# Ledger of designs, part 455: VH-VL binders against q0aze0

Target 1, 268 residues: q0aze0
Amino acid sequence: MKIILVNNRFKENTEKKAQEIAGQLSALNVEVIIDNGLDEPYAGTVDFIMVLGGDGTMLRAARRYGQRAIPVLGVNMGTVGFLSNIEINELAEYLPLILREEYSLEARMMLEVAVFQQQSLLTRVFCLNELLLRSNSPRMLSFALEISGQKLEPYRGDGLIVSTTTGSTAYSLSAGGPIADPQLDAFIVTPVASHIINKRPLVVSPEREISLHLLEEREAIIGIDGQIKMDFGAENRVLIKRAPHPLLMVNLKAKPFFTSIDRSLQRQ
Short names: E, the ipSAE of ESMFold2; O, the ipSAE of OpenDDE; V2, 0.75 times the mean of E and O plus 0.25 times the DockQ between their complexes.

## First folded at step 19 (VH-VL)

Design OO8 (framework fv_inotuzumab)
Fold by ESMFold2-Fast, scan of step 19:
Structure OO8 (fold): chain C 268 residues (1-268), chain A 121 residues (1-121), chain B 112 residues (1-112)
Amino acid sequence: as target 1 above (268 residues)
Amino acid sequence: EVQLVQSGAEVKKPGASVKVSCKASGYTFTNYYIHWVRQAPGQGLEWIGGINPSGGYTTYRRKFQGRVTMTADTSTSTVYMELSSLRSEDTAVYYCTRGYEGTYFYSPDYWGQGTLVTVSS
Amino acid sequence: DVQVTQSPSSLSASVGDRVTITCRSSQSLADDYGDTFLSWYLHKPGKAPQLLIYGISNRFSGVPDRFSGSGSGTDFTLTISSLQPEDFATYYCLQGTDQPYTFGQGTKVEIK
């Protein structure tokens, strides 16, 4: 068995912990490839991906490996979140199940984001939570939203979020979007609040294509999963589609989504 | 092995432009940003900007806006930084460096050898 | 802009000494997910900077274990537990959390 062990290179002492776990797996005749994010993604065939960290580390792993249809397990190392399944102190207990492939998989849709300048593709990225378009200045944006060829009335405001159902509890939630069952496939289109515009969040089929472009020159940014920031101007347009493959998340223990989110919303 | 190899030293007059190259090898060129950092004599390191070679997306430090242009040639795995309207304050060693995905994840792990640009009359 | 200040600007030390360099940022460097993009570099005249530590405390490949990093929020420290001849250099911290990315002004470690 070959396992990629993804660790968060941007948190204290995570490389040391990853090396310890790799040694334990190697002692059980498992070939381990450590991905601390510095090198390009491992190009070879692997059987399993173990992500050591919080939600941020899982989002990065999803961008690197989510399109390969390989089981991905989130192992929490102290940061509370929604994308991990087990805690690091539980790993020894669940390791035999992992090695025997005795677990279930939950498919989570991903976004494919393509940014163009005229007809030239500038970049193509995948993400698990959302794309955020927002102003990079105090000025309100004026922008066009098109859904599967249907041109909506212009949007005016601070920005727009196009989210997966997994991302419904991230930036979309803070902007007034609905909480969605992450097992559903849908785009959630949530306007970023402005006292001038009054548009409702939309829930649309994952088979639709969404495009955005600015109607006036403004300093704007596109944010991907809260981790990648790209400048966006009037010469640019973005096309958002359902990614070809979902992220395959490993379930080793029951994690009740609705009671977890309900508890989270009651905390300050 | 990962290598970034830069073009040689340049001497320019004030008002001229300079174009420095950085040729990458030993990894997939389009998977990493290339950033440019300079060090003027007696001063510290200063980030100038970066480019995503996959599509040519660029980001620049505000003070260089309008004077700096970064481009990438994927066929030769080479990034270029052109700085125009040169001033004596632009005299510095210019480094290219490899950074991970996106401008938000600037994490320079491998560096070119440096290119000395001297601006004098 | 996020400003990064190093202390001291220079120090004199002997081989075998414990050396501590501090880096202080004007703002917290943790992002929404608690990730901190603080790195330490060694720079010698005529050579390119070398990555020593990334993500506060993780040693880059091939970096000796005498180098260690620690810190959180706005205060970060690089420690060299037993200074070696090849360690006489200028050290820089880098914040990579917010653009423009900023380096500290440098700490020169000189032979006594």
Scores: ipSAE 0.317, ipTM 0.736, lowest interface PAE 5.0, mean pLDDT 87

Design OO9 (framework fv_inotuzumab)
Fold by ESMFold2-Fast, scan of step 19:
Structure OO9 (fold): chain C 268 residues (1-268), chain A 121 residues (1-121), chain B 112 residues (1-112)
Amino acid sequence: as target 1 above (268 residues)
Amino acid sequence: EVQLVQSGAEVKKPGASVKVSCKASGYTFTNYYIHWVRQAPGQGLEWIGGINPSGGYTTYRRKFQGRVTMTADTSTSTVYMELSSLRSEDTAVYYCTRDYEGTYFYSFDYWGQGTLVTVSS
Amino acid sequence: DVQVTQSPSSLSASVGDRVTITCRSSQSLADDYGDTFLSWYLHKPGKAPQLLIYGISNRFSGVPDRFSGSGSGTDFTLTISSLQPEDFATYYCLQGTDQPYTFGQGTKVEIK
């Protein structure tokens, strides 16, 4: 058995813990590859991916490995989040179940984001939560949104979010988007509200293709899962579609999504 | 087993067009970009462009823009590269290659055997 | 465009020798998360190029242990710890951080 341990090397505590866990797994005849974010993703075949950290570490792991159809377990190291399944102090208890493959999988859709300059592809990335288009200056953006070839009336405002259902509780929520059941597959298209924009969030089929481009030269940014930022100008366009593979999230322990989000909203 | 198999050698006159094929097998065709790289005699490797077989989206190196066209046929798992307005300096071995694990690696893992295109008058 | 320059352009060596090839980029190849898209290829006349190393230091499947990569930022190195007869070839580095993808000019490793 071969397992990738994904951790964040910028956090000293997680590096030591990853080495400790790798030693424990090695003693059980498990081959371990550590991915601390500094090198390219491991390219060989693996049986399981264990993510040590919070939601941010899981988002990076999904970007790197989410398209490989390999079970991914989120192990929380401190801050409670939506993407972790168990706590680090529970790992020893659940490890026998992991090694015997006694767990269920929850499929979470991902976005495929392709950014072009004119007709040239600049980059293609995958993400679990969302793509954000936003103004990087005090000036409002004017931009075009197409959904499966249908051209909508021009958007004017601070930006737009295209989110998965998993991302419905991230930036899309802050911008006024709906809370979505993460077991539902859909794109959520949420305007980053200016008081001038009379636009509503849209919930569309995950089989739709969404394209965006600026109608005027402005300083704008494309953001991916809050982690990757790219300049976006009038010569650029972005195409968003459903990624070929969902992220396969390991479920060892029941999570009360609706009660958790309900309590969270009452604190806001 | 991943394989990329290219069409055979071509001899063309200046001004003609050439179309080279690259048939993929052993993996899910639409999950990986296919790129084209050439090597002219006595020169190094030069990237020409790439195609996403899933959507047919292409990117080309600027110097080939307007002369190169890449297409994909998902029913036969085949990528084509057509180069028009051939010049003697286009004489080269042309390779198709798979983008290693998609865009995350930005490297080329499996390569076709190469197609020699000779442009002579 | 990101330029990539290899050094040396050619070298002569004997079987068993340690060989070092360097690759320098005109700008940093690292993204915001420390991922660096630099790979190394072996190319022989009449054959397709072969991937040796990706992501600076990761050996591709089936590549012998004598090949290793290192580096960061703008300076990268391919090392062959003990040259074998099949290693006499031209070696190329590739940057994949920015399009267009650019190869170094190549380093030819010749028998002494």
Scores: ipSAE 0.000, ipTM 0.398, lowest interface PAE 15.3, mean pLDDT 84

## First folded at step 20 (VH-VL)

Design PP1 (framework fv_bermekimab; at its last fold request DockQ between E and O 0.91; V2 from the best seeds 0.86)
Fold by OpenDDE, fold request of step 21:
Structure PP1 (fold): chain C 268 residues (1-268), chain A 123 residues (1-123), chain B 107 residues (1-107)
Amino acid sequence: as target 1 above (268 residues)
Amino acid sequence: QVQLVESGGGVVQPGRSLRLSCTASGFTFSSYNVHWVRQAPGKGLEWVAAISYEGSNKYYAESVKGRFTISRDNSKNILFLQMDSLRLEDTAVYYCAKDRIYYSHAFYGMDVWGQGTLVTFSS
Amino acid sequence: DIQMTQSPSSVSASVGDRVTITCRASQGIKSWLAWYQQKPGKAPKLLIYAASHLQSGVPSRFSGSGSGSDFTLTISSLQPEDFATYYCQQDNYRPLTFGGGTKVEHK
């Protein structure tokens, strides 16, 4: 068995814990790769991914490995979030199950985000939460939203979020988007400070494709999961569709989403 | 320089066929939806047809449905309009035009036009 | 089909004048309206897209406004080169449809 431990290099406690766990796993004849985000994602074949930390670390892990159909376990290390399944102090208890592959999987839809410039692909990213288009100036953006070839009224505002249902409890929620069942596949399109009062978010079928482009020559940025940032201008387009593969989240411990949602949201 | 150049216009008899061509240069032709728009002498503009950038979707004005066929060869940067069963009311300058936005299945205005090619009928 | 009613059909104006052209759609087309300028013997030129956005290279004296069904093209100060015919065009629905045109001519 080969396992990737994903941690956050900026959090020393997660690094230390990753080393400890790596030692434990090695003693059990498990090959371990530690990914603290410093290097490129491990390109080799692995059987399991263990994410040590919070939601941010999970998002990074998802972007780096989510397209590979590898079971991903979130192990919370003192943070409050939605994407961890067990606590770090519970790992010892569940480790035998992990090694025997005795766990259930929950598929979470991811976004495939493609950013173009002059018909050239700049980047393609798979992400778990959301794509954000946002103004990079005090001025509002004017941009076009297209859904499967259908044009909506041009948007004017600070920006727009295209989120998965998993991401519904992230930035989309802060922007006024609905809370969605993470077991449901859908796009959530949430405006950010629209000039239209009470512009409603859209819930869009995962079978559709979403595209954005600016209608004015303004400076904007694209944000992905709050961690990736790139400039976005009039010559750019972003195409969003359902990723071909969902993230396979490991479920070792029952964690009812709707039962704990209030508690989780209050602590964010 | 972005350019569209129409050709193939001329004098034709009613009921006959004519094929117009539009050659694109200076841009990635295969990335844009393209249109045919015609203008009868002394009249306004009339949209005739459009074809998606990949060529899979074709759209026609009711006035030409069943008679005209729009097509494209992206490898050669050429747009075509096959006009069959031509009628006197088809007399016009025919323009080809590109859509503003690349890789779109919607239309966002026509930002580049050709010079047009004239189709007339023999008396 | 969406009918685009353009008014006036013609307008006589002088250099320096403010010229306003209106376009009404038979039903709502959101903001998906374009304005074109056409000079005699020439192909149309895109001026405005998405109702109010100025095409690159077009002088700032041109402006567009409106949404839904009523749209306006304004030339704030008419220049000699602006004498031409102007067309509105909707692309919210297929088939695409043009207005009847407005000829701006010398007074």
Scores: ipSAE 0.895, ipTM 0.951, lowest interface PAE 0.5, mean pLDDT 95
Fold by ESMFold2, fold request of step 21:
Structure PP1 (fold): chain C 268 residues (1-268), chain A 123 residues (1-123), chain B 107 residues (1-107)
Amino acid sequence: as target 1 above (268 residues)
Amino acid sequence: QVQLVESGGGVVQPGRSLRLSCTASGFTFSSYNVHWVRQAPGKGLEWVAAISYEGSNKYYAESVKGRFTISRDNSKNILFLQMDSLRLEDTAVYYCAKDRIYYSHAFYGMDVWGQGTLVTFSS
Amino acid sequence: DIQMTQSPSSVSASVGDRVTITCRASQGIKSWLAWYQQKPGKAPKLLIYAASHLQSGVPSRFSGSGSGSDFTLTISSLQPEDFATYYCQQDNYRPLTFGGGTKVEHK
């Protein structure tokens, strides 16, 4: 069995714990690869991914590995979020179940985001929460939103968020979007400080294709899961689809979304 | 230099067929939606047809639906208009035009036009 | 089909005049309207897209406004090269439709 341990190299506590867990797994003849973010994603075949840390570490794991159809377990290191399933002090209890593959999986929709400059692909990224388009100057943006070949009224404002249902509790929520049940597949399109009074958030079928471009030259940026940032101008377009594969999240311990929602939001 | 050049216009008899071509150069033809627009002598502009950048979606004005067929060959950078069952009211200069936005399934304005090819009828 | 009604059909004007051309759609088309200029024997030239955004290389004396069903093209100070016919076109609905044109002529 081969497992990736994903941790955050900027947190001393998680680095030490990752080494400790790797030692325990090696004693059980489990091969362990540590991904602390410094190296390129591990390219070889693995059976399981264990994420040690909070939602941000899970977002990086999802971007790196989410399209490989590998089970991913979130292990909380102290701060309760939306994406962990068990606590670190429970790992020893659940480890036999992990090794025997006695767990269920919950599929979480991901976005496929392609950014172009004058027809050339700059990047293709898969993300769990959202794409943000926003102004990078005091001036408002004027931009077009196209959904499956249908043009909405042009947007004018600070920007726009296109999120998954998992991302509905992240930046989309702060911008006024709805909380969505993560068991639903959907896009949530949330304007950011729209000058046009009646621009409301939209909930959109996951089968739609969404695209964005500026209607006039302005300094803008694209943000992806709050962790990737790139410049965006009038020569750029963004194409957004449902990713080919969902993130496969491991369920070992019951964690009902609605029972715990207030606690999780307080710690976000 | 971005350029569109129409060809294939001429004098035909009513009820016959004609095929127009539009050769594109200086831009990535396969990334853009393209249009045919016509203008009868002394009259205004009339949109005729459009085809998506990948060639799968085709749209027609009601006046030509069922008689005209738009197509494209992205490997040769050529747009076509097959005109069947021609009528006297089809007399016009025919322009091809490029839509301004790449990789789109909508239309955002025609930013590059050819100089046109004339279709007329023998009396 | 969306009917596009331009008015007036012609304008007699002098260099320096402010010229206003209107375009009305038979149904709401949001802000998805383009303006084109055409001189005799030449292909049309895109001036304005999305109701109010100038195409690259178009002089700032041209401006567009409106949304929904009523739109205006304004030339703030007519120049000799502006004598031409102007067309609006909606691109919100298929089929795309042009207005009938407005000819701006020397008085």
Scores: ipSAE 0.799, ipTM 0.914, lowest interface PAE 1.0, mean pLDDT 92
ESMFold2, look of step 20: ipSAE 0.761; ipTM 0.903
ESMFold2 (binder alone), look of step 20: mean pLDDT 94; pTM 0.957
OpenDDE, look of step 20: ipSAE 0.889; ipTM 0.945
ESMFold2, fold request of step 21: ipSAE 0.756, 0.739; ipTM 0.900, 0.894
ESMFold2 (binder alone), fold request of step 21: mean pLDDT 94, 94, 94; pTM 0.957, 0.957, 0.957
OpenDDE, fold request of step 21: ipSAE 0.894, 0.893; ipTM 0.949, 0.948

Design PP2 (framework fv_bermekimab; at its last fold request DockQ between E and O 0.95; V2 from the best seeds 0.88)
Fold by ESMFold2, fold request of step 21:
Structure PP2 (fold): chain C 268 residues (1-268), chain A 123 residues (1-123), chain B 107 residues (1-107)
Amino acid sequence: as target 1 above (268 residues)
Amino acid sequence: QVQLVESGGGVVQPGRSLRLSCTASGFTFSSFNVHWVRQAPGKGLEWVAAISYEGSNKYYAESVKGRFTISRDNSKNILFLQMDSLRLEDTAVYYCAKDRIYYSKAFYGMDVWGQGTLVTFSS
Amino acid sequence: DIQMTQSPSSVSASVGDRVTITCRASQGIKSWLAWYQQKPGKAPKLLIYAASFLQSGVPSRFSGSGSGSDFTLTISSLQPEDFATYYCQQDNYRPLTFGGGTKVEHK
């Protein structure tokens, strides 16, 4: 069995714990690759991914490995979030189940985001939470939203969020979007609402294609999962689809989404 | 320089067929939706047909549906209009035009036009 | 089909005049309206898209306004090169439809 341990190199407790866990797994004849964020993603095949940290570390793991259809376990090391399944002090208890593959998987929809400059592809990124388009100046944006070839009334305001249902509790929620059941596949389209009082969030079928472009030259930014930022102007266009593969999240410990929702939100 | 050049217009007999071509240069033809628009002598503009950038979606005005076929060859940068069962009311200058937004499944305005090719009739 | 009605059908004007042209859709088209200029013997030229945004290279004396079903093109100070016919066109619905045109002529 070969696994990847993903941690955050900027938190020493996480790095030290990753080394301890790697030692424990090696003693059980498990091959371990540590991904602390310094190197390129491991390119070889693996059987399991363990994420040590909070939701941010899980988002990076999802972007790096989410399209490989490999089980991913979130292990919380402090702040209770939406994407961890077990706590670090519970890992020893659950490790036998992991090694025997006695767990279920929950599929979480991901976005495929393609950003173009003129007709040239700049980047294609797969993400778990959201794409944000926002102004990078005091001026409002005017932009077009197209859903499967259908044009909505042009948007005018500070920006727009296109999120997954998993992302509904992230930036989309702060911007006024609904909380969505993460077991649903859907897009949630949420205006960044200080400038758009008459546009409501939309819930959109995962089979749709969503595109964005500016109607006039303005300085704007695309943000992806709150971790990737790139400039966006009148020559750019974004195409958004459901990613080919969902993130396969490991479920070892019962964490009912609706029972815990208020508690998880209070801690953010 | 972005350019569209129509050809294939001429004098035809009613009920016959004619094929118009539009050659594109100076831009990535396969990235843009394209249109045919016609203008009868002394009259206004009439949208005729459009085809998506990949060629998978085709749209027609009711007046030509079933008689005209739009198509494209992205490897040669050519847009076509096959006009069958021609009628006297099809007399017009035919323009091809490029839509302004790449990789779109909608239309956002026609920003580049050809100079047109004339279709007329003989008795 | 969406009927697009332009008014007036023609206007006589002098260089320096302010010219306004209106366009009415038979039902709401949001802000998805374009304006084109056509000079005799030439192809149309896109001036304005999405009701109010100027196409690149179009002089700022041209402006568009409106949404829903009522739209206006304004030329703030007519220049000699602006004598032409102007067409509105909706691109919200298929088939795309043009207005009947407004000819702006030298007095």
Scores: ipSAE 0.820, ipTM 0.925, lowest interface PAE 0.9, mean pLDDT 91
Fold by OpenDDE, fold request of step 21:
Structure PP2 (fold): chain C 268 residues (1-268), chain A 123 residues (1-123), chain B 107 residues (1-107)
Amino acid sequence: as target 1 above (268 residues)
Amino acid sequence: QVQLVESGGGVVQPGRSLRLSCTASGFTFSSFNVHWVRQAPGKGLEWVAAISYEGSNKYYAESVKGRFTISRDNSKNILFLQMDSLRLEDTAVYYCAKDRIYYSKAFYGMDVWGQGTLVTFSS
Amino acid sequence: DIQMTQSPSSVSASVGDRVTITCRASQGIKSWLAWYQQKPGKAPKLLIYAASFLQSGVPSRFSGSGSGSDFTLTISSLQPEDFATYYCQQDNYRPLTFGGGTKVEHK
């Protein structure tokens, strides 16, 4: 068995713990790769991914490995979030199950985000939470939203979020989007400070494709999962669709989503 | 320089066929939806047909549906309009135009036009 | 089909004048209206897209406004080169449809 331990190099406690766990796993004849985000994602074949940390670390892990159909376990290390399944102090208890592959999987839809410039692909990213288009100036953006070839009224505002249902409890929620069942596949399109005060979020079928482009020359940025940032101008276009592969989240411990919403949101 | 150049126009008899061509240069032709728009002498503009950037979707005005066929060769940067069963009312300057936005399944205005090719009929 | 009613059909104006052209759609087309300028013997030129956005290279004296079914093209101060025919065009629905045109002529 080969396992990737994903941690955050900027959090010393997670690094130390990753090393410790790596040692334990090695003693059990498990091959371990530690990914703290410093290097490129491990390109080799692996059987399991263990994410040590909070939601942010999970998002990074998802972007790096989510397209590879590898079971991903979130192990919480003191942070409150939605994407961890067990606590770090529970790992020892569940480790035998992990090694025997005795766990269930929950498929979570991811976004495929393609950013273009001058008809050339700049980047393609798979992400778990959301794509954000946002103004990089005090001025509002004017941009076009297209859904499967259907044009909506031009948006005017600070920006727009296209989120998965998993991402519904992330930035989309802060922007006034609905809380969605993470077991449901859908896009959530949430305006950010729209000039139209009561512009409502859209829930869109995962079978559709979404595209955004600016209608005028303005400085904007796109953000992915709150971690990737790039400039976005009038010559750019972003195309969003359902990723071809969902993230396979490991479920070792029952964690009812709806019963934990209030608690989780209050701590964010 | 972005450019569209129409060709193939001329004098034709009613009921006959004519094939127009539009050659694109200066931009990635295969990335844009393209249109045919015609203008009868002394009249206004009339949209005729459009084809998606991939060529998979074709759209026609009712006035030409069943008679005209729009197509494209992205490898050669050429747009075509096959006009069959031509009628006197088809007399016009035919323009090709590109859509403003690339990789779109919708239309966002036509930002580049050719100079047109004239189709007329012999008596 | 969406009917685009453009008015007036012609307008006589002088250099420096403010010129206003209106376009009405038979039903709501959101903001997906374009304005074109055409000079005799020439191809149309895109001026405004999405009702109010100025195409690159177009002078700022041109402006567009409106949403839904009523739209306006305004030339704030008519210049000699602005004498031409102007067309509105909707692309919210297929088939695409043009207005009847407005000829701006010398007074």
Scores: ipSAE 0.903, ipTM 0.955, lowest interface PAE 0.5, mean pLDDT 95
ESMFold2, look of step 20: ipSAE 0.777; ipTM 0.912
ESMFold2 (binder alone), look of step 20: mean pLDDT 94; pTM 0.956
OpenDDE, look of step 20: ipSAE 0.896; ipTM 0.948
ESMFold2, fold request of step 21: ipSAE 0.805, 0.740; ipTM 0.918, 0.899
ESMFold2 (binder alone), fold request of step 21: mean pLDDT 93, 94, 93; pTM 0.955, 0.956, 0.955
OpenDDE, fold request of step 21: ipSAE 0.901, 0.900; ipTM 0.953, 0.952

